# VH-VL binders against Leucyl/phenylalanyl-tRNA--protein transferase (aat): the designs that were tried, part 36

Target 1, 210 residues: Leucyl/phenylalanyl-tRNA--protein transferase (aat), of Deinococcus radiodurans (q9rtp4)
Amino acid sequence: MLAHMPAARTFLQHPDPLTREIAEGYAGGSFLMDNGDGLRWYGVPGRALVPLTEDAGLHVARRMRRELKHFRPSVDLAFDEVIAGCRGHLPGSPERDGEWISDELVEIYQHLHTTGLAHSFEVWQGDELAGGVLGLALGGAFIAESKFHRLTNGSKAALIHLAEHLDRQGFALLDAQIQNPHLATLGVYEVTDKEYRRLLRRALALDVEL
Key: E = the ipSAE of ESMFold2; O = the ipSAE of OpenDDE; V2 = 0.75 times the mean of E and O plus 0.25 times the DockQ between their complexes.

## First folded at step 16 (VH-VL; framework fv_gevokizumab)

Design T7 (from O5 with heavy chain T31K; at its last look DockQ between E and O 0.76; V2 from the best seeds 0.56)
Fold by OpenDDE, look of step 16:
Structure T7 (fold): chain C 210 residues (1-210), chain A 124 residues (1-124), chain B 107 residues (1-107)
Amino acid sequence: as target 1 above (210 residues)
Amino acid sequence: QVQLQESGPGLVKPSQTLSLTCSFSGFSLSKEGVGVGWIRQPSGKGLEWLAYIYWDDDKSYNPSLKSRLTISKDTSKNQVSLKITSVTAADTAVYFCARDLEYDFRGWYEFDYWGQGTLVTVSS
Amino acid sequence: DIQMTQSTSSLSASVGDRVTITCRASQGISNYLSWYQQKPGKAVKLLIYKASTLQSGVPSRFSGSGSGTDYTLTISSLQQEDFATYFCQQYYNYPWTFGQGTKLEIK
């Protein structure tokens, strides 16, 4: 399913105050989460970015390439389930400490989904939701907020399919926020905050469809 | 019920290869998000991570030591191995293995379970 | 790399004491901070993660607090088994880094 993704300006000037506020924060390079002391805006000195293609540095192992064929991607077909999975509340998905996605933040994501800013990217095996990514689409930038798996390699498949999908749709930036060793194996690289903001500004100017 | 245990040679001569084994129970390295890492601690000093290996056999190494490190796993035996080549006195340390869980872009358990460590001394 | 500093390398206390160990990061780490307990011949034990979340199975006398660059581990009433070395670790930005440790000794 494809959805029209208006330019970031549409959200920055959205009639809904909450949508405007959130869009402004993310457009400014921040991201929202609850680390135990309430919902707050955060940034990082180094920003983790996911290459959209193998040519750009995305590393897809041969085994994973074969596995990818068993996953069917979709957009916004299971938004609530993806959120539940990201919180460790989806049946069959591993339990986890998803405290940073507070109830308040869930409500915000759900609200933003109605206004077209928040999205889910899913991968399926047959009729079973295997994994997914929760994120925001702002212009040509996709901020990957969270990911989950229910089936083995589900989250990895979701991320790889997402990257490829975003590339096909003309997106310029896939933001994973914080670098870690596992993400690095996928080719995720880190840029300075300054560089990120530059890239973000450029991406925000794009009018693409997810 | 998660347990890890390191084993090593105790003593290694300079320039030789140090081989370490981590045996674990209570979890499987075939599960997505699961990783096992090696960390070492020289006497009286802080901890230093060495390498990770994940369920999908992806590996990560300390950049400063990458050329000398090789990590591998045997999922069927619940074992992770680390090799360090061309050891020197600087490699004398207690070596730990630990479990890592990665589940989110913003959420993970860095090292929630550790072994007790094994001392390795590099000496002539 | 983010540097983690524990200002106190060693601390003497008595059973029953309230003990506080501090950890400072060279930059803000947004509560991506863990505390570990290390005893000779024993497995390193995760006590606190995400700055203030108590790991399952850890006694409630342990608590973590802080924000930004400054974090603290508190033992409300020190027990005999709590004499050990305590480390902080940031996992906000790769590579992960550890404090040098604080050894809690019997007074």
Scores: ipSAE 0.464, ipTM 0.776, lowest interface PAE 1.1, mean pLDDT 92
Fold by ESMFold2, look of step 16:
Structure T7 (fold): chain C 210 residues (1-210), chain A 124 residues (1-124), chain B 107 residues (1-107)
Amino acid sequence: as target 1 above (210 residues)
Amino acid sequence: QVQLQESGPGLVKPSQTLSLTCSFSGFSLSKEGVGVGWIRQPSGKGLEWLAYIYWDDDKSYNPSLKSRLTISKDTSKNQVSLKITSVTAADTAVYFCARDLEYDFRGWYEFDYWGQGTLVTVSS
Amino acid sequence: DIQMTQSTSSLSASVGDRVTITCRASQGISNYLSWYQQKPGKAVKLLIYKASTLQSGVPSRFSGSGSGTDYTLTISSLQQEDFATYFCQQYYNYPWTFGQGTKLEIK
């Protein structure tokens, strides 16, 4: 397991116990959230995956492709603001964003950012933070925990830019956990938990960086 | 205050096209994450979702009915329309529209506001 | 597709009674479940989402509980206006699906 997953070894063997514990949970196919009963590990029978390219099934309409040019992507420039946006705490953010992101989970994400496991992916329109994705980078897998927008199409642009960035960096997996009908229109698809764990193991063996 | 209202023909003959309109207020379909869905209920039976349309004009259809359904929107008029072709008696139902919000990977996607429904009868 | 079953199609109760309505999913749905109230000729009302979270403006006599595949809606002291049909819905896996409904009638 660890010996043949060198790209993920940094976190699976991290000196910080919390970072190791969280990395192990995600490497095992679980994800963390707080639905009002405290922090717990969750799994889904149908795991939602985002294709990284149009050849793999990502659907980007011509109109959206043009709109993407107005959104400038970045990595790790506004981590705390991306968390706040994912929780619905920024102006223009939807009211219900991040109901599952408790104060305790925020502290965990902030800690994991310090150790390099948690990241933010931002999109900007001019100088305005338009949207973003909060996630974990573990080997060649990016587990997209939450997303938000402040400006229309900011969340959609962030997800598409993220997929393209991950493809350029050599990632194999962009994990959205839970399917919904709008994600399905973008080509997001479900795999069984067994297939997810197989794909995840292969992704963890990749030596890539966000 | 969020409100939705369905309108439809009341009576449609078999093989014709059923056309429904959802008019709404208190929210805009121009904002990211906002969608409107159509759900129907045959008399004395459960609810069945039909179609969704989102702010970005992306559409989702119930696979069992997809070949007969067309959903569209007019954002400036705060309206969403649904067409069902080749109707039969099985399409007799109360038709509802409802707001659907999609913001996050682990967000809540329940229908938080519904219209009062419009009865459509397919006969003769 | 995830099938939602409300095995009881109707319940009889009196004003003041405590009532429970059950809903079972064909597989685990991790609390991604809503309860709705339906009255003839009226807009459907969302009562509970996330299995147990009360929608704004819904009286506190309504509550939800459950996990995994088994969920319940409870009305702690039934009022005249609570006689209605109640539906559950899962939004864990696409497509979203509804239970067949449980009609709450005057005993």
Scores: ipSAE 0.531, ipTM 0.752, lowest interface PAE 1.9, mean pLDDT 88
ESMFold2 (binder alone), look of step 16: mean pLDDT 88; pTM 0.890

Design T8 (from O5 with heavy chain E110Y; at its last look DockQ between E and O 0.75; V2 from the best seeds 0.00; counts 0 for: pae E 2.02 > 2)
Fold by OpenDDE, look of step 16:
Structure T8 (fold): chain C 210 residues (1-210), chain A 124 residues (1-124), chain B 107 residues (1-107)
Amino acid sequence: as target 1 above (210 residues)
Amino acid sequence: QVQLQESGPGLVKPSQTLSLTCSFSGFSLSTEGVGVGWIRQPSGKGLEWLAYIYWDDDKSYNPSLKSRLTISKDTSKNQVSLKITSVTAADTAVYFCARDLEYDFRGWYYFDYWGQGTLVTVSS
Amino acid sequence: DIQMTQSTSSLSASVGDRVTITCRASQGISNYLSWYQQKPGKAVKLLIYKASTLQSGVPSRFSGSGSGTDYTLTISSLQQEDFATYFCQQYYNYPWTFGQGTKLEIK
């Protein structure tokens, strides 16, 4: 299911103060998390970006390509479950340290979901939620906040399907924030903060629908 | 209970290939998010990560050593192997294997369980 | 790469002492910091992650603190089994890097 997404300025000028504040922070290149010192804004000197297509550098192994067919993608059908999964609290999903997603941040995500800034991207096997991505959609930029799996390859499937979906919808940027070796195997690449901000500005100008 | 144990040749001659094996229990490399990595420690020096292998058989290598490293797994045996080619005295170290878990984009990429390490000396 | 510095390579203490080990990063690492305990012939043990979160099963006498570039591992009351080498690790930016270690010896 497709959801209408207003331009980034709609959130930057949103009548809700919290939505404005969060939108401003992310539009500025920062992201929120509680990493032990309370809820704070963070940045990184290098920003990890997910290519939206294989032509752009997204690497999907042949085996994974076959596996992808077993996953059905959706948008915003299981938002609370995706948050729970990302926190390691979803039944059947692995336990994990999801402390950076504090209770306060959960409340914020839920609030932002009501205003249309926060979204869940899900993958299913049959009627079972297999994995998903929590993120924010701001203009043509999708900031992937967190991902989880309940079934094998669920998180990878979610990310790959998300990238492809975003491309089809006209998005320009999929932000994964911090590079790591595993993401690199998928073709995730790193840019400088300066370059990221440039790309972000361009993406924010797009009016697309998730 | 998670356990890992390294095994190696103890002594290797220069230019030869060093083969290491990590045997583990208490978890499976068929589980998404699970990875096993190799870390080494030269005498009197800090730790250096070498390679990762993940549940989906994706592999990562230290860029400075990538050309000499090959990591593989046998999930059915709960084993991970590392080969280092063309070894020199600089490769003398205690070699550890450790479990790494991948969770999300704000990653918790620390090693929660380690082996005891195995000393490998490169000498003529 | 981010350099991790443990300025104290060796520290002598007695059982019952309060011990503090410091770790400094060459740049801010936003609490993406872990502490490990290493003993000869024993498996390296994770003590602290996320700068201050105690790993399950680790005694409460261990604690971590700090922010930005400066972090500290504290043992409130040193026990005999705590004499070991302690390493910090950053996982803020890969490649992941480690401190040089601090060897805690019996006085």
Scores: ipSAE 0.602, ipTM 0.843, lowest interface PAE 1.0, mean pLDDT 93
Fold by ESMFold2, look of step 16:
Structure T8 (fold): chain C 210 residues (1-210), chain A 124 residues (1-124), chain B 107 residues (1-107)
Amino acid sequence: as target 1 above (210 residues)
Amino acid sequence: QVQLQESGPGLVKPSQTLSLTCSFSGFSLSTEGVGVGWIRQPSGKGLEWLAYIYWDDDKSYNPSLKSRLTISKDTSKNQVSLKITSVTAADTAVYFCARDLEYDFRGWYYFDYWGQGTLVTVSS
Amino acid sequence: DIQMTQSTSSLSASVGDRVTITCRASQGISNYLSWYQQKPGKAVKLLIYKASTLQSGVPSRFSGSGSGTDYTLTISSLQQEDFATYFCQQYYNYPWTFGQGTKLEIK
């Protein structure tokens, strides 16, 4: 019952220097990628946020709610397969551009998984990995890096199940980074960079776990 | 090979409803992440997006036109339809449909295949 | 919205010329940039995505370059079939927006 250190401080003070450096970048509101010009830090003027509940604005059609029952969620059971899926390397996945996840970035994600910063959120149909989300957990913020599917609606189901899981765990923020038209139909909305940094700061102060 | 083809009325009178159909082949709207969008080019002007529809029947509309637009799909026929109500001369344009792939939070958000376009003229 | 500007609306050139078309974004777009070729009565063609990656089936005489806010489409040796209008598009921030187009005309 003594003084708590917020969960984000675990990584901002981590003994591993790479984990500290990456955590500092994300805590500052940037994200890491290699979009053909080497590994670099990026930001966007309008940051995309996923509401965690339908009451907060997450749109889940009745048909999708029924289909969600066929997708069993898990955390950190198939990290390397989720990365491979996000790169478009799994059998049965459609052709896609996952090349912003360079070989160097894969090594970084694998390292961050070992130190506890990077995570995979999976959804399964039977024993088949149907889809997933790759991301970072910093205090009460989950920064979603990439998603994929192998089976129809696996990616959408992974995102919705993740939002529900984060709500149950007391997270405040699910960050989808870059808005797009389909995300907008799910209730994903943009905030200014200034507002994002404010929301992020508050989320980082929460002492919750994925 | 992926192909899209627009069809429309050619000439529409003011205040009527403009109906457009996009017929496509070489892909299915049942595939997760796949969408079809409508884009128009008024004479002497740049491209203007109108609406998108995705495999899960989710839809996005250009907010400046939203009250007049309806997009729908028939997955079994490989067709997407767009209706624009209460047309005026300002709706005279070449109308295109194009494929939009939305697989991830980042990357591959471009139109990789388009139709040839169909001219619609609104006049009395 | 991110504004995409192609400052040149038309460009005259001869077969065999090296041609450069430019596109400027109102803010950095991190190479989330595509180029399209439009010919009257023909399907629009995607030429380049990710600023510099050629779409499958596009001739190697087409190339893309640039970073940040400034992007370039280059045709190394112009062919007769390359006379067309060329559009850039950003897909970095929703909504996706297009340049005004550059018409490449026969000299």
Scores: ipSAE 0.517, ipTM 0.756, lowest interface PAE 2.0, mean pLDDT 88
ESMFold2 (binder alone), look of step 16: mean pLDDT 89; pTM 0.910

## First folded at step 17 (VH-VL; framework fv_gevokizumab)

Design W1 (from T6 with heavy chain E110K; at its last look DockQ between E and O 0.72; V2 from the best seeds 0.64)
Fold by ESMFold2, look of step 17:
Structure W1 (fold): chain C 210 residues (1-210), chain A 124 residues (1-124), chain B 107 residues (1-107)
Amino acid sequence: as target 1 above (210 residues)
Amino acid sequence: QVQLQESGPGLVKPSQTLSLTCSFSGFSLSTEGVGVGWIRQPSGKGLEWLAYIYWDDDKSYNPSLKSRLTISKDTSKNQVSLKITSVTAADTAVYFCARDLEYDFRGWYKFDYWGQGTLVTVSS
Amino acid sequence: DIQMTQSTSSLSASVGDRVTITCRASQGISNYLSWYQQKPGKAVKLLIYKASKLQSGVPSRFSGSGSGTDYTLTISSLQQEDFATYFCQQYYKYPWTFGQGTKLEIK
C-alpha cells in the first residue's frame, strides 16, 4: 500500500534534487527571479496576497463580473503558451521590457511542470487563448509567478477565475509577491514577512490539488 | 511613436482649482495593463507622484493629497485629466504625465515615456 | 516609505570625464531601481531600469550598477549633451519614491 503523502511533502521530499530545492525555497517564503544579477532567491518585507473570495476582500466590479462569463478557465492545457505569453513571445502578447523570466528560468519551469509543481491556469474566449497565470502549487498555497493577456481583460479574468478556483479546491493562499496600485484595487493586500511565513506554513499543510 | 504632452493654465490663484490635461498618441489606454499618471516637481524639491489611472478606470492617489485630487480619462480622445482643488503656493511645480505598464506581478515597472512638463505657478 | 537619497545635489565635470552618480535606499530594493535624465523644457528620459538594464535608444556610455541599498549611474565618457539632472526612483514598494536629483554641470 502506498501511503498518502500531502501535496507539499511530495515536493519537499521529491527524489529530484532540483524540484526539492525549488520547493524548499518557496516553502521558506522566498521566490526565484532574474532581477538583473542572474537567477537569485528574493524576499519582500510586504508580501502581496490575493483574497480568494469577495467575502475575504476580492473586489470584482459588477461590469467585470459580467465580463468574466466570456472567459472560460482551464488548468494545464497550454503551459508552454502561457510561459511564452508571460515572456511576451506569444503573438498578441505585449512586449515585456525588463523580463525577469530568463531562458534558464523557463527551463526550470518546464522541468517543474514535468514533476507536477509548476502549472498554468488559462482563460479562453471561444477558441482563443485570452490570458493566463503561471504559478506553483505547493500544498494549499498557489504562488502566482506571472500573468499575461492576449485579449483585453484576459489577465484580470485569469486572476479572478484562479482565485475562485483555488477557493473551490480548498486552497488557503494565493501569493502575488509584490503589491502594485492596480492589484490593490482588486483587494490585494500586504502582510509582513513574519505573517506570510505563518500563513504559508499553514497552507503547506493542506492536502489539496489544483 | 509614443508621445505625451501636458497642458495647463500656467498661472493659478490660491484657493482655485488647477486643471491639467495629458494628451497622448502611439498607444491606447484601452489596452490591459496600461496606465497614465501624474508626477510633479515643486521648485527646489524632488519629484512627487500624484495619481494614476488605468485602462479599466481603476485609480490610485497619493494619500497625502487624495482629498484634493481627481483623475479621469477620455479613452476615445486619448486624454487623461487631473484636477487639484484648493491650491496653495506649495502646489507650484512642473507637472508631468507619464505612462507605466503594470501587466505582471513581478515586472520591472517603469515610467518609460514622459511628457515635457508644464509649469504651473500659484500666485496671488 | 522607502527613502531614496542622492547625497550630491550638484557635480561639476568636463567633457570626456568618467562620472558616477550615487543613490542610496533606506532599505534593500532588490534592483528595482530606475535612472532618469531631466533637461529643462524636455521630456524626462528613462535611461536605466532593473538597476543595470539600458533602455532602448540610450547610448552605451550610460551604465547602472549596485545592489541592496547602494546604486550608481556611470557615464563612461561624458558628452556635451549629458549635462542634465539625474534622479533615481525605486519601484520595489509603494509608494514609488524618487531621489532628490543630482545636477551635472560643466566645470
Scores: ipSAE 0.530, ipTM 0.753, lowest interface PAE 1.7, mean pLDDT 88
Fold by OpenDDE, look of step 17:
Structure W1 (fold): chain C 210 residues (1-210), chain A 124 residues (1-124), chain B 107 residues (1-107)
Amino acid sequence: as target 1 above (210 residues)
Amino acid sequence: QVQLQESGPGLVKPSQTLSLTCSFSGFSLSTEGVGVGWIRQPSGKGLEWLAYIYWDDDKSYNPSLKSRLTISKDTSKNQVSLKITSVTAADTAVYFCARDLEYDFRGWYKFDYWGQGTLVTVSS
Amino acid sequence: DIQMTQSTSSLSASVGDRVTITCRASQGISNYLSWYQQKPGKAVKLLIYKASKLQSGVPSRFSGSGSGTDYTLTISSLQQEDFATYFCQQYYKYPWTFGQGTKLEIK
């Protein structure tokens, strides 16, 4: 009998040790950040998930719906700029602490980008990068690590466009990790860690492409 | 320089609606990531978060008070308003407004600037 | 909701003293904690965010530490202007919640 091999297997069995290690951690439900004591793995008892469609609960205000058409989405066209924006280092973007994205973590993201695990999702107005999301794609799960804006509503537009894009591509899970009041207004909902892991296992088994 | 200032009626009768206004300067609610929140402090008690309004006009409320709270903004006037309906003696408190900044997905928020607060007493 | 507890409601100290104020969360809050200073008739002032990050313009004698459920605000050498009420706030889990406050009084 043939055992089911998840689509995430490519990274979980990647020849690169770092890629394997990171993929294993995220597949296990953890995420990386520097919370003041160096780079560590973290989990949360409640996990914030972004609905992929309005039918699933994603809330897009009428005004935002009108504005979305002015943002052009892309994938992996400005990876370094997205990281810089998420750290508050992109010219024209607001200053921000961005302390949890350490230099070490940046190097890891850049490395994972080369192996195909880390990605940027961008939105543009004309030729100007307006905002974006940094994340990892593992099977049918997208872990949104961070987001930034340079133009007003750039990050929100990026997140909404990302959700819609993931849905079209057959993804099942968009993970935002920690719930907050603003995310809640977008329809982001929280599940228990146990439920998250269940959903994650299911998503990891999907064979999809970003 | 960022500044916030609360204004209110001082005294409100039970069952009436309390209206508060926060006037601010040094920043704009048209800037993404910016929000203004209301917090209150009953005498001798801790602070209680009440509501947020964000640059995109999205709103959030303390679940325990949601049914009685309405927050709104006038970006052109740099003002945020809060209404509390059906007030009781339990709503007697100093009411503060504060600026909040959104960061990213990792739960970062900061009330970095506050007003001085305005006392509201609910009494017949 | 996450409960924030400042077990010490009031503390007496003298100028020059090292002062420590503690805050405990009912569950782990992963350093999503802020410290504020409150004086009568003055705007509340943010001192520390993310448990240990000093807010811009705040004197270096203020510091924050801790992890998990237990956090501390430290004033290395108390100044006259530091007599005030200090309170903690978690912003790890909605709704945001605050400690009851610790009033620092002159001895």
Scores: ipSAE 0.698, ipTM 0.881, lowest interface PAE 0.8, mean pLDDT 93
ESMFold2 (binder alone), look of step 17: mean pLDDT 89; pTM 0.900

Design W2 (from T5 with light chain A50K; at its last look DockQ between E and O 0.72; V2 from the best seeds 0.69)
Fold by ESMFold2, look of step 17:
Formats: structure tokens, sequence, C-alpha cells
Structure W2 (fold): chain C 210 residues (1-210), chain A 124 residues (1-124), chain B 107 residues (1-107)
């Protein structure tokens, strides 16, 4: 029984064993990837979190705020294309050497999409898919697994639009797992694994939807 | 055919400002995810990152040196510049620029192409 | 910060030798490790990324292996042009950090 986490209960008690297993792993603070040593669960000592608003620390320059208006966000309209983009397989996106999303992991994401755990967040410029984020929604936590662009600023716009969407929906946590220098310029910050697990437990108790 | 090349003054006097330029070809800083970083290697010491600048003009500085560093770019000229103020003998090093690609959350080769480096000596 | 240690600062070897260079991280880095080749007056070259993946244009005599905290670069049959300094870098936890280098010298 998971009465203290009512929104996450759907997946932690899901009748599908794979969905339940994946949800349990993420609820415990791990994340899944195939990083050259097979499909495994990982954890990091410094977990990267994206602030949901500018007041909380998300950096959105005035020029970028203007450019965001040219990117129309959507949810779950192009799931397979977002996966393909995150693998570097869409025209106009950079080729991705050292791909961690194996064929096996693609099949897992596609399955999790049918059970409602995995989602795509898209941004469009006209009728062009400009970029997107692949992730998991578990209670009030969104675990952003991967992102891509096809058009300049599509990936950055997708991340910023996603953060603002999550804030509007009442999410508490946008998880980017591993820090890097560009994410740091956007206000992404690290917390210890212990702090992450505490924040995650609180986020899992929220009853919100993407 | 990605190439980067550093240029600098060779010799700088203590307390002056060190100015470095990275000129590159085979890629553009107008492409999302693309950045250029500066790394130095003081004589007899390890490598130390200094600063990054990305296509969107966002910048990251090594906290130990942040007050002395300024990074900038000219996308149309395929150039990135670094200034280090108030130099001392500790700033004597070989200075490298390198391409940094940040396309995803979960890892990317950090510096796939580097320049040849330029030696800067701080001496009276 | 994750500390990267290359326990050997210098190695002597002959053309044709099999050479291994080691790198140890202060904590697990999940194969987020690159190997670089540095020669005086030449551009630094990325050889290996993600611990074992060969960068385009790098000769197949170079290979990388390891896991967790312990990683190795192997040159299967040393060539004259391979005398250089080799260093590792982790990119698992920001800030990225480098090993201090291992200089490969001709015997």
Amino acid sequence: as target 1 above (210 residues)
Amino acid sequence: QVQLQESGPGLVKPSQTLSLTCSFSGFSLSTEGVGVGWIRQPSGKGLEWLAYIYWDDDKSYNPSLKSRLTISKDTSKNQVSLKITSVTAADTAVYFCARDLEYDFRGWPEFDYWGQGTLVTVSS
Amino acid sequence: DIQMTQSTSSLSASVGDRVTITCRASQGISNYLSWYQQKPGKAVKLLIYKASKLQSGVPSRFSGSGSGTDYTLTISSLQQEDFATYFCQQYYKYPWTFGQGTKLEIK
C-alpha cells in the first residue's frame, strides 16, 4: 500500500509488471540507460534538477523569451518521432555518437507510453517538429530522459516550455539526472542523492497530470 | 573538417590583461548544442577548464577564476575570445580551445576537437 | 569533485610493444570517460569516449576498457607516432576533471 503517494500509486501498483518495475526503480531515485555496459539502473552523487520558473532560478534571457513564442508546445502528439530525434535519427538533428537509447530501451519506452508512464513533450515551428523531450511522469515528478532539436533552439525551447507547463500543472520536480556546463547556464543545479530522494518522495505524493 | 586554432600574445607582463582568440572552421556557433571551451595547462601541472560559451551566448566560468574571466564570441567570424585580468606568474600556461557538444541530458563526448594550444608566459 | 588519478607519470616503451595506461576515478563514473592524446605543437586528439568507443579517424590499435572506477587505454602495437602524453577525463559529474597525464617515451 502506497496511500502517502496517491498520484504515483497508478504505476507503482500497475498490473503490468514492466511498468511497475520501472516505476519502482525511478521512485527509488534510479534511472535506466544502456551506457555501453548493457541495460542497467544508475544513480549519480549529484542529481541535476531544472527550476520550473524564473523566480526559482530558471534562466530565460529576454531574447530567448521572444523566441519561445515561435515554438508551439504539445504533449504526446509525436512520441515515436521524439524517440527517433533523441536517437539522432530525424532529418536536421545532429548525429548522436555513443547512443545510450538502445533498441531494447526504445521498446521499453514504447511500452511505457501505452501504459501512461512515458511521454513526449514537443515544440513545433509551423508544421515542423522543432524539438522535444522524452520523459516519465510519476506523480509530481517529471524525469526528463532525453531531448533533441531539429531546428535551432528547439531543444532549449522544449525544455523551457516543459518547465513552465509542469509548473502550471502543479509538478514539483523536473529531473535532468546529470549536470553539464550548458544546463548550468540555464540555472540547472545539483542536489545530493539523499536530498534528491527526499524531494522525490514529496513529489510522488502529488496528484497531478502532465 | 573541424579545426580550432588559438592565438595569443606569447608574453604578458604581470598585472596586465591576457587576451586570447580561438578561430575555428568546420562548424558554427549558430548550431544548437554547440559550444567552445577554454582549458589551460600550467607548466608541470594538470589541465584546468576556464570557461565555456554556447551558441545561445550562455556562459559558464570556473568559480575559482570567475572574477578575472570574460568569454565572448563572434559567430559570424567563427571566433571565441577569452580575457584574463590581473595576470600573475600562476597564469603562465599553454591555453587550448576545444569544441563542446551538449545535445542531451545523459552524456556526450566532452571535447571532441581541440586546438594546438598557445603558450602564454607571464614575465616581467 | 571526482578526482582522476593516473598512477604512472611516465612509461618507456619500444615500437611494436603492447602498452597499457591506467586511470582511476575517486568514485564510479559509469563509463563516462574520455582518453586524449597530447603532443607538443599539435592539436590534442580525442581517442576514446564512453570508456571504449573509438573516435572517428583514430587507428584501431587504440582501445579502451574498464568500468566503475578503473579504466585503461591500450595500444596493441606501438607505432613511432604514438609517443605522446595521454590523459583521461571524466564527464559524469560536473565539473569535468582530468587525470594528470602519462607520458609515453621511446626506449
Scores: ipSAE 0.691, ipTM 0.830, lowest interface PAE 1.1, mean pLDDT 89
Fold by OpenDDE, look of step 17:
Structure W2 (fold): chain C 210 residues (1-210), chain A 124 residues (1-124), chain B 107 residues (1-107)
Amino acid sequence: as target 1 above (210 residues)
Amino acid sequence: QVQLQESGPGLVKPSQTLSLTCSFSGFSLSTEGVGVGWIRQPSGKGLEWLAYIYWDDDKSYNPSLKSRLTISKDTSKNQVSLKITSVTAADTAVYFCARDLEYDFRGWPEFDYWGQGTLVTVSS
Amino acid sequence: DIQMTQSTSSLSASVGDRVTITCRASQGISNYLSWYQQKPGKAVKLLIYKASKLQSGVPSRFSGSGSGTDYTLTISSLQQEDFATYFCQQYYKYPWTFGQGTKLEIK
C-alpha cells in the first residue's frame, strides 16, 4: 500500500532545484538568514510556536480584538511591499535592523513566491498596507519568517489574523522560530527542537492550501 | 535623545511594598515595538531581569518574582511604574529601567538605553 | 533558565592593551547576546548586540564574536575611558539573563 504523499512533497520534489533545496531545509527544521557572513542555515534548541486559536492558547486582548476588526487581511497581494517592510525599506514603516534579510535572500524569497512556497500575509486599513507577515507554506506548516508594521498594531494584527486564517485552512503549525517576552503574551510557546521536528513532520503530511 | 531615569523611596521596610517609577524621554510607549523593562542588581551580584511592559499594555514578568510584581504605564506622562510587594532584604538592589524594542521574529537589540539606576535598601 | 557565566570577575590591563572578555551560556543562544558597559553613576551602555553587531555610536575598537554557547567581547586598543564593568546578556530564551560582569581595572 502506497503511503499518502504529503502535500509538502510538491515542493520537496519540485522541478526547480532552488525550491527543492529550500523546501528540504525547512522540512528538516532549519531556516535561512544572513547574519553578516552570507546566507546560512540555522536551527535553534527551542522553537517558538504560535497557537492557531484561542482554544489552543492564543491570547487576544479585548482591546486588540476590537482593533482587529479594523484590519482587512489578504494573502499575496503585496509580497514585495511586505519584504520591504520587513527590511525597514517600506515608506512609512519604522527603521529597523533587517540585515538578516539580505539582497540575496530577497531574491530567493521572490523566486520562491513564483513557485508557490513563499507567501505574504497582509493587513490593510482602507487602501493602506498596515502590516504583514512574510513566510513559507509547506504542507500544513507555515513558517513565519518576518513581520512588520506601518500602522500601530499592524504586525500583531497580521499575526493574529494569520493564525486564524491558517486554522480555517486546516494548517497545524505556525512557526515563529525564537521566543520573546512579547510573543509570550500572545500565547506563543516554546517546544524543544525534537518536539518541533515531530510536529513539523506531522504538519508536512497535511494536504492543505493557504 | 533617548533618556530614562529611575526614582524610588531609597529605603523600604520589610513586608512593605516598593514602588518605583521610570521617567523617560525621546520615545513613546504608544509606538509599536516599544517596551520598557526593569532590571535590578544586588550589590556584588549580577543583573536580574524583572518585568516588561509594552506599547499595547502587554506585560511580562520574571517567573520567579511574578507573584510580587506589578508593572504599569502612563503613556501620557512617559512613565512606567513597578511595584514589588512583601519586600525582604533580598530585594535590596540598584533598580534600573531600560528601553526594549521588538518587531522581528529573528532578533532585535534588547535594552538599548538604560537609566542610571536607583538604590533601594530594605531594612528595619 | 539560561545561566550566563563570565569566568573572569576582574581583569587588569593598561591603556593600549588588547582586552578580551568571555561569556558562556549554559545552552546555545544562537547569537542572541548583547554586551554592556557599566560605569558608576552612569547609564548602562549597550555596546554589542546579536553577538557581533556594533551599536550605533560605539567606537570601532569594540567588537563581538562567538557562536553557540561561547562569546567574546574584544577591545582592540584599550582607552582610559574603557575601564568599567562589562557584562553579557542573552535574549534568546525568556527570562532574559545576564552574566555576573567583568570589571576592567587599570593595571
Scores: ipSAE 0.675, ipTM 0.861, lowest interface PAE 0.8, mean pLDDT 93
ESMFold2 (binder alone), look of step 17: mean pLDDT 88; pTM 0.894

